# Ledger of designs, part 18: VH-VL binders against DNA-directed RNA polymerase V subunit 5C (NRPE5C)

Target 1, 233 residues: DNA-directed RNA polymerase V subunit 5C (NRPE5C), of Arabidopsis thaliana (Mouse-ear cress) (q9m1h8)
Amino acid sequence: MEETMAEEGCCENVESTFDDGTNCISKTEDTGGIESKRFYLARTTAFEMLRDRGYEVNEAELSLTLSEFRSVFGEKPELERLRICVPLRSDPKKKILVVFMGTEPITVKSVRALHIQISNNVGLHAMILVLQSKMNHFAQKALTTFPFTVETFPIEDLLVNITKHIQQPKIEILNKEEKEQLLRKHALEDKQLPYLQEKDSFVRYYGLKKKQVVKITYSKEPVGDFVTYRCII
Below, E stands for the ipSAE of ESMFold2; O stands for the ipSAE of OpenDDE; V2 stands for 0.75 times the mean of E and O plus 0.25 times the DockQ between their complexes.

## First folded at step 8 (VH-VL; framework fv_ecleralimab)

Design g6 (from g1 with light chain H96Y; at its last look DockQ between E and O 0.60; V2 from the best seeds 0.00; counts 0 for: pae E 2.3 > 2)
Fold by ESMFold2, look of step 8:
Structure g6 (fold): chain C 233 residues (1-233), chain A 121 residues (1-121), chain B 107 residues (1-107)
Amino acid sequence: as target 1 above (233 residues)
Amino acid sequence: EVQLVESGGGLVKPGGSLRLSCAASGFTFSNAWMHWVRQAPGKGLEWVGRIKSKTEGGTTDYAAPVKGRFTISRDDSKNTLYLQMNSLKTEDTAVYYCAREYEWYYAFDIWGQGTLVTVSS
Amino acid sequence: SYELTQPLSVSVALGQTARITCSGDNIGSKSVHWYQQKPGQAPVLVIYDDSDRPSGIPERFSGSNSGNTATLTISRAQAGDEADYYCQVWDYSSDYVFGGGTKLTVL
């Protein structure tokens, strides 16, 4: 018995879906299915993230199956059709846009082209770029030309929704008044709280800013809950 | 253009009252924590008090020298901050600035031009 | 109540580095903010959270904070940097506190 199916399965499908020219040894035989599955997982996580941030998200998008996704978008989805634009529940005139970027390197030219594409989209107050490639330093600085906050996520960071672990502690985000009351109650300054980095996956999931505080509750039955607080840095 | 503009300053005798206004534009006033800061002629800056956003309780806090005499209020429909000053003393003579708190930092990133209050016989 | 102390004045030669101090008990545990005020004008935030610059403030302005002293540093001093400078903190017991101010003179 010689090598069965090994050579044609992995390399054939990888070349059709990636533009970087590398071989993908760890991928499954269905490379077209891998591409659509990655977009499906990332897009589903993005909808869940936007809902959890307070945006109006259609429940049908949250419950969409992989099969239904592939029926709508195909095995090799057109990236512009994957975009998400939803209003903030508290102010429906404010919208967020999620853009899925291709595999080509992201340059200042790419960022300016995106700026032109969205110039006619009134009411945008935030944008998220889902990246499949590195963004050079000049492209990162070009994002500051947008009149609103632009976040970036490698697509790999959205393949799993980090908030869905069954036994994770309860996490609550404090508003400014709640933070101040915490500091006064314990006679503390904000620098005296334990830290949570801006790059932390939870912080990025909720889009938290420096100096915000989260309350983390661990269940310790039957005695009671154990609570800690962390300040974003 | 983010802007704060104070008005209502003037000359008043000790024991008198004045009401200052601060008109805000260029930002969502209803979400902001707003402050009054004063500066006596030739002297340093002194915090007077603040009012929180109504969604976070709308409560006020005051520096000790003005507690019980000054009242801060806001009208979010008019994007206006107010300072009602009663029982004025000569020590209250100052330029009064309104200021916006910067996000979560307890800093003041936007200031008005100030309005002069003179308390003198 | 919590107090902040600044020198009354600091002089610096044109093109040299000025350092303005702000002293307070355990000020290193607090976030320190700095304001520039020119004659007849409102204060302008130049440093927040010890060392961060608002948009539009040149890199010549920097800050540090440790122990009992915070410092505003102005490198390559220009005539336009002549102003009064105030430090400010929030304190859980005293709320918002300003230093007495420092007059910077560029010679």
Scores: ipSAE 0.594, ipTM 0.872, lowest interface PAE 1.8, mean pLDDT 87
Fold by OpenDDE, look of step 9:
Structure g6 (fold): chain C 233 residues (1-233), chain A 121 residues (1-121), chain B 107 residues (1-107)
Amino acid sequence: as target 1 above (233 residues)
Amino acid sequence: EVQLVESGGGLVKPGGSLRLSCAASGFTFSNAWMHWVRQAPGKGLEWVGRIKSKTEGGTTDYAAPVKGRFTISRDDSKNTLYLQMNSLKTEDTAVYYCAREYEWYYAFDIWGQGTLVTVSS
Amino acid sequence: SYELTQPLSVSVALGQTARITCSGDNIGSKSVHWYQQKPGQAPVLVIYDDSDRPSGIPERFSGSNSGNTATLTISRAQAGDEADYYCQVWDYSSDYVFGGGTKLTVL
């Protein structure tokens, strides 16, 4: 009965003190570059969105490169300088304001402060808030106190223009006449059309309203084009 | 403030003519589809006709009882809607309201206070 | 032509719930709008698109639409709710159609 003494080999845990100190400095410098890039992308998409909504947008803002953006706004842009205020092409007296919010939680106090800050802006009929943090219910309710429509976009939703996605069908927004003609032609009610929800990314991008109708064209080779209509609900 | 104000109502003989006006304020009138709705004394609401925005073709539609006799027009430069009423009948006696169509809803969100048209011998 | 039918009158006790109906062929497939008209006043939109409320309209006003009947519901009826109420639709063949109106009396 040979008691084979199993030698418990002491695996010396070599605590490799990887001095991770050098990686923290590179992360801070890279954070400014990332932040500026994020604002560049979001701001560019916001201008594209505003253009597509029928606002007067300077082509120079649409063609701005990241390098040029950084030259103008720096690596840590001041949020107030990022603001966009443009008139509606069809009514130059109506302006929309785009406000970029900070990373701090958005509170009722924050919304009130913003309200005071923009109170001197004449002709605002709409505002877009670009959010980097969650808005609580109280802050959301405070947005309804503005005398104009306020839309909110997480900044992540503006990092990529959804309309530029290669696989996206062609979308055409019908005017009221075209909608009515469609309904009359087919003896349809708008409720009988397939639906598109207001929360849909395309609906939000174009700022479409309830009861608007969109024409969607799908191109499928070799079958050809398939057209469908959807009503916003 | 968003407002519609009708004017031009009055007493007219059968076969006569009258022109109503509706002055709009507080909104972009040129983009609005505008309507006339009438209400005979002690009766319900009756749609009279509409005019679309110029950007939507500016076309007009009329209810059958007034078709060929009434004409709706607009002057966007004056923010004014008109109703020309010809060959008036006693049955045309009503308060005439101008109304704005509510966005993409076939509803009326803004109404004037109305103007009374009385067709009597 | 498309037609809408409403009861001539509805009575409700103060603080109770009033229901005004609007009947039409397959009205549930249409969007129904409701107007309040007080004596000597212009109509006021109180419900649009079956159930949506314009700004300034109390939450006690609600709408529903299904089958052949749309309903305006006024909860916690107040004396100030005494008025004529009209339903309205758009029809692709008849354009804009109003119901005959319902007189609501608050008792």
Scores: ipSAE 0.844, ipTM 0.957, lowest interface PAE 0.5, mean pLDDT 92
ESMFold2 (binder alone), look of step 8: mean pLDDT 95; pTM 0.966
OpenDDE, look of step 8: ipSAE 0.841; ipTM 0.957
ESMFold2, look of step 9: ipSAE 0.000; ipTM 0.444
ESMFold2 (binder alone), look of step 9: mean pLDDT 95; pTM 0.966
ESMFold2, look of step 11: ipSAE 0.491; ipTM 0.836
ESMFold2 (binder alone), look of step 11: mean pLDDT 95; pTM 0.966
OpenDDE, look of step 11: ipSAE 0.842; ipTM 0.956

## First folded at step 9 (VH-VL; framework fv_ecleralimab)

Design k1 (from g6 with light chain Y92S; at its last look DockQ between E and O 0.61; V2 from the best seeds 0.00; counts 0 for: pae E 3.3 > 2)
Fold by OpenDDE, look of step 9:
Structure k1 (fold): chain C 233 residues (1-233), chain A 121 residues (1-121), chain B 107 residues (1-107)
Amino acid sequence: as target 1 above (233 residues)
Amino acid sequence: EVQLVESGGGLVKPGGSLRLSCAASGFTFSNAWMHWVRQAPGKGLEWVGRIKSKTEGGTTDYAAPVKGRFTISRDDSKNTLYLQMNSLKTEDTAVYYCAREYEWYYAFDIWGQGTLVTVSS
Amino acid sequence: SYELTQPLSVSVALGQTARITCSGDNIGSKSVHWYQQKPGQAPVLVIYDDSDRPSGIPERFSGSNSGNTATLTISRAQAGDEADYYCQVWDSSSDYVFGGGTKLTVL
């Protein structure tokens, strides 16, 4: 019956007051620097996207460096100054507007305010909203009140141009004649083509519509080029 | 407003000729594939032919019953579609509609009100 | 030539559901479009690509396509739905093909 005395070892909580005045230099994360860089990247990608969609884009905007961007727009750019308005090359009377939204939640009120603000813009046939916040269902519905197509892009989707990725296959967009020739040549219906979803990043980047067909070329050494066609659904 | 307005219909004798016009407004006509569709009195819709956009080659296709007799043309500067009808037959009697092809769908989204062509002795 | 077959007429009671069929060989592999035509008026596109609705077309209009039959469905039929309805497809050999049309009567 050995009473094993459980020695209650008094772990003296030595409150070592390490007054280590490590001044957490709160690295004031140059939040301005990060923000300006995000806008630079997104705006550059937007210009590239617009070019690739057939809009008239100034080459100077495509070649703008981050330093030059910051010199023009500052570390905290005014969102209105970031706007892009360019004409369609095939129809200069048609313009597209790119609007950069703030970090605030996008509401119906926000969309209406934007609608009023852009109402004086003649020849707008499309708009792209670059979003930094989530859009609620009501605000999304309010976008349908515009007399033209409105596309939305999270800013994160524009930080990198997806077409510049080294591993990307070559994508060619068929015109309507080329599509028809393809279908006739192979006695195919468009529904018999492999599909590409409208929500696909490439589809969104190029602004492709349902029933468009893309030619995708995969280069695989040593086998060579593999070509496939996909219909947008 | 997007609109198509046909004109030029009327009475013509068999073997005669008639030219229909379709004036387009409210959209970029030059980019549109344009069609003629006809409807005989009390009958269904019948595709007559099409003309592609100039950027797509501007080529024309025709239904078998009108091939060699009808010619579709366009003047993009006037936003106007034409149907030249030669060697008209009694069977060509119909309301003729011009229609716009809907984007990438082989469908017709915009129609004119039609113009009546009557081929009678 | 590719052919589309429609019933000559369909009747529906007010507030009920009308179904208009369009039959064609392997039509399910094609995109089917539907037009409404009222007396003395031009056709109006009411369904495209089997089931999509143009802007301004009520939700009570719907389409489906499978096998050898496409169907236009009009729910909660209204007196104003009385019209001729045409199905249409594109065919690589026959180009643009219309059905014979169906007269819808609302009772």
Scores: ipSAE 0.839, ipTM 0.954, lowest interface PAE 0.6, mean pLDDT 92
Fold by ESMFold2, look of step 9:
Structure k1 (fold): chain C 233 residues (1-233), chain A 121 residues (1-121), chain B 107 residues (1-107)
Amino acid sequence: as target 1 above (233 residues)
Amino acid sequence: EVQLVESGGGLVKPGGSLRLSCAASGFTFSNAWMHWVRQAPGKGLEWVGRIKSKTEGGTTDYAAPVKGRFTISRDDSKNTLYLQMNSLKTEDTAVYYCAREYEWYYAFDIWGQGTLVTVSS
Amino acid sequence: SYELTQPLSVSVALGQTARITCSGDNIGSKSVHWYQQKPGQAPVLVIYDDSDRPSGIPERFSGSNSGNTATLTISRAQAGDEADYYCQVWDSSSDYVFGGGTKLTVL
């Protein structure tokens, strides 16, 4: 019964976002393709982020080059083809959808249209919107009506994977038991840990929620390691 | 619909035993930390104990008045929480609620309707 | 063990603001949660983490916590707000602790 595989059709749009290479006859160029480069960078970072969050991500997507991306999606990619839908490794019946939005302002009508588009997608438990434009207050409120969590990322925040920075401290995410053990061992109460804001880039990258705790290890020669713990607020 | 339903309450003499059940539905039970909270008639709420998710150790903790007498267990295949109550005392007379811990907050966001346990001679 | 103290009762006139206190040693270092319980019913979470409101709880309910006192505030009190209210924390030494409860009467 453990040999039961995850549902292969977790996202009906997969074949529309991945060309098998039959478009190899067309000329591919890097010159002047600023739009395709932005989508390539953001999409690659999104796959890396999903892998690091525990989703099943195909290695081919993580290693895709700009040239290969352009041969599949073209210099001005159709946004619908860029969507990502992958299942959780721990529960393959749960899947996340990443949607690349256009340059038009995001309004309540845009959000409602998206809700209708995805209503037939069984098993969605989360969604990420990659934004190229501002989202007004009413549109933000409309996102809360989805039956699952919706995150938003400006595309410019995904052009570089922040976890690849040099001099980055080591970050370890504590589970709930590990957090409690930490608090008891040091006779600490919940609020006595230093805080890390929900809007912090690393918090956003890992999708961490309020009250989770991270262990941060700073390596400094010649003094050695310095460890601190921070609670998401 | 997220729901918790307790059962197994009743009348028992001091020194006796009872086993309470709590049936869960509408959420991933195996990921949840689950609790028993009791309320003596006309009195306030009192925490009884908890059981952690099995992926986080599955360990239990108990309030001092019940430690050594009560045992909390879970069957994730049946989405059911249990409370085995032994060596019952008249002070254990209460409505027993099962409750789900809310994410990382140490708060109880979902409660059952409660089941009455009466311990009297 | 860690203890929380609440007044036994609080009265408020209809349409006015009620304040229910929960006192504990350095309670400001803890996250305080509040429950409403009507007669014959299970408790309902109305405030968590000092001031956050679960979905479905009206904005009239708010909370604060600093020093040795946390406060549940109910603005524009309605007859339906008449209930028992409990504060609760987790404590690193005492685990989950409830206050004794406060009966709110709406006049």
Scores: ipSAE 0.386, ipTM 0.790, lowest interface PAE 3.3, mean pLDDT 86
ESMFold2 (binder alone), look of step 9: mean pLDDT 95; pTM 0.965

Design k2 (from g6 with heavy chain R100K, light chain K30R; at its last look DockQ between E and O 0.79; V2 from the best seeds 0.00; counts 0 for: pae E 2.1 > 2)
Fold by OpenDDE, look of step 9:
Structure k2 (fold): chain C 233 residues (1-233), chain A 121 residues (1-121), chain B 107 residues (1-107)
Amino acid sequence: as target 1 above (233 residues)
Amino acid sequence: EVQLVESGGGLVKPGGSLRLSCAASGFTFSNAWMHWVRQAPGKGLEWVGRIKSKTEGGTTDYAAPVKGRFTISRDDSKNTLYLQMNSLKTEDTAVYYCAKEYEWYYAFDIWGQGTLVTVSS
Amino acid sequence: SYELTQPLSVSVALGQTARITCSGDNIGSRSVHWYQQKPGQAPVLVIYDDSDRPSGIPERFSGSNSGNTATLTISRAQAGDEADYYCQVWDYSSDYVFGGGTKLTVL
């Protein structure tokens, strides 16, 4: 009965003290570059969105490169300088304001401060808030105190223009006459059209309202084009 | 303040003509579809007709009882809607309201106070 | 032509709930709008698109629409709610159609 003493080999845990100190400095320099890039992308998409909504947008803002953006705004842009204020093409007296919010939580106090800050802006009929943080219920309620419509976009939703996605169907927004003609032609009521929700990314991008109708064209080779209509609900 | 103000109502004989005006303020009149709605004394509301915005073709539609007799027009430069009423009948006696269509809803969000048209011999 | 039918009158006790109906063929497939008209005043939009309220309209006003009947509901009726109420739709063949109106009396 040979008791084979199993030698418990002491695996010396070599604590390799990887001095991760060098990776922290590179992360801070890279953070400024990432932040500026994020604002560049979001701001560019915002201009594209405003153009597509019928606002007067300078082509120079649409063609701005990241390098040029950084040259103008720096690696840590001042949020107030990022603001966009453009008139509606059909009514130059109506302006929309795009405001980029900070990373701090948005409170009622923040919204009130913004309200005071923009109170001197004449002709504002709409505002877009680009959010980097969550808005609480109280702050959301405070947005309803503005005398104009306020839309909110998480900055992440503006990092990519959804309309530039290669697989996206062609979307055409019907005017009111075209909608009526469509309904008459097919003997349809509004509620008999397929629906598209207001929260849909395309609806939000184009700023479509309830009861608007969109024509969606799907191109499928070799079958050809498929057309559908959807009513915003 | 958003407002519609009708004018031009009055007493007219059968077969006569009258022109109503509606002055709009407080909204972009040129983009609005505008309507006339009437109400005979002690009766319900009756749609008379509409005019679309110029950007939407500026076309007009009329209710069957007034078709061929009434004409709706607009002057966007004056923010004014008109109703020309010809060949008036006793049945045309009503308060005539100017109304704005509510965006995409085919509803009326803004109404004037109305102007009384009395057709009597 | 498309037609909307309303009761001629509805009575409600103060603080109770009034319901005014508007009937039409397959009205549930249509958007229904409601107007309040007080004596000697212009109509006021109180409900649009079946259930939506314009700004300034109290929450005690609500609407529903299904099947062949749309309903305007006025909860906690007040003396100031005494008025004529009209339903309205748009029809692709008949254009803008009003109901005959309902007189609401608050008792």
Scores: ipSAE 0.830, ipTM 0.948, lowest interface PAE 0.6, mean pLDDT 91
Fold by ESMFold2, look of step 9:
Structure k2 (fold): chain C 233 residues (1-233), chain A 121 residues (1-121), chain B 107 residues (1-107)
Amino acid sequence: as target 1 above (233 residues)
Amino acid sequence: EVQLVESGGGLVKPGGSLRLSCAASGFTFSNAWMHWVRQAPGKGLEWVGRIKSKTEGGTTDYAAPVKGRFTISRDDSKNTLYLQMNSLKTEDTAVYYCAKEYEWYYAFDIWGQGTLVTVSS
Amino acid sequence: SYELTQPLSVSVALGQTARITCSGDNIGSRSVHWYQQKPGQAPVLVIYDDSDRPSGIPERFSGSNSGNTATLTISRAQAGDEADYYCQVWDYSSDYVFGGGTKLTVL
């Protein structure tokens, strides 16, 4: 079956037609084939993202091929079957839910329905909505009524895993103690580190919160390691 | 329901000792950095000290006026924070609040109602 | 050690805008948090990280921080806003520091 990511060196845009990729002739496929491929790519990236965030993810989900995905879910997958619910490795009583939303506009009614649907799920501490349509400002405000963090990702942002295309630099996430020791060591106040925007793709991928600090290591042959720190804003 | 409940306050003579407790509920206590903050009658808020989560080292830090006399500890199995106060002075008279640090902000988002400690001859 | 200075009191007419200041050397390099304390009650966080509101705090509470001054602004002041207000920062050398408090009186 088809492996779109096999030609990663030619990728310049998630939804663009690649200049010399034979796997980019998707305009000749039926609608069901394109739809299932988008869900496959996004779902695979979601599993990789959850693993990298520290959730317990089954290896079978990480290694699932497009043909295997289509055998299980079909060419027009039922969205409810695509949901992901996995526990946090550090606290298995805490679970994250990933919901694949349909193409209808997401309204306050949609959010209320979701709130009701998950009201009896035990142990949810976070949720990710994979969006295929715009969410208006009122629907976004309604997400704040959940007792936990709700993140949103346009499905287009999950069609490739951005961490696989980065050669430099190495990124390490500091815990609160490590951040504090850094500030004391350099006699710095909370805002005196260079910033990373919370909308930065790596910040979003790891689900980093404001005020967290990342250590960025650039490896240079003559100088060795060059280390900088950045604070999420 | 998220809450903090202090207990153990009372009257004690200078040089004496007292142990305060703070019972926590409604959040993951073991992940939290926990604080004591005090307020002398008619005065402002004063930070007393902090204990970090065990996973981040479990270390304590204290304000200069109490360093060496006060000890903060935690029992994560009981969701309880403690303040052991020794060599008490009259200037330690205050309402003592238990507080939880808010994520990464160095702010206090959850406070108890406080317990009064009076140090008097 | 790092110090924060607040005015002892501020008065505001009902429905008007109150501004409470918190002064400190280069306070703009620090994140400023604000607490409301009503008589006989525990403090409540009303602003964190200069300008952000916890869930449940009305939009009429806002904050700013620049240079040597942070400001808590309460628009359309209500009788229920009458309280003591404290600013607070973390400082690498002094750890957690509170201002002396400001009594807001709503006339």
Scores: ipSAE 0.504, ipTM 0.838, lowest interface PAE 2.1, mean pLDDT 86
ESMFold2 (binder alone), look of step 9: mean pLDDT 95; pTM 0.963

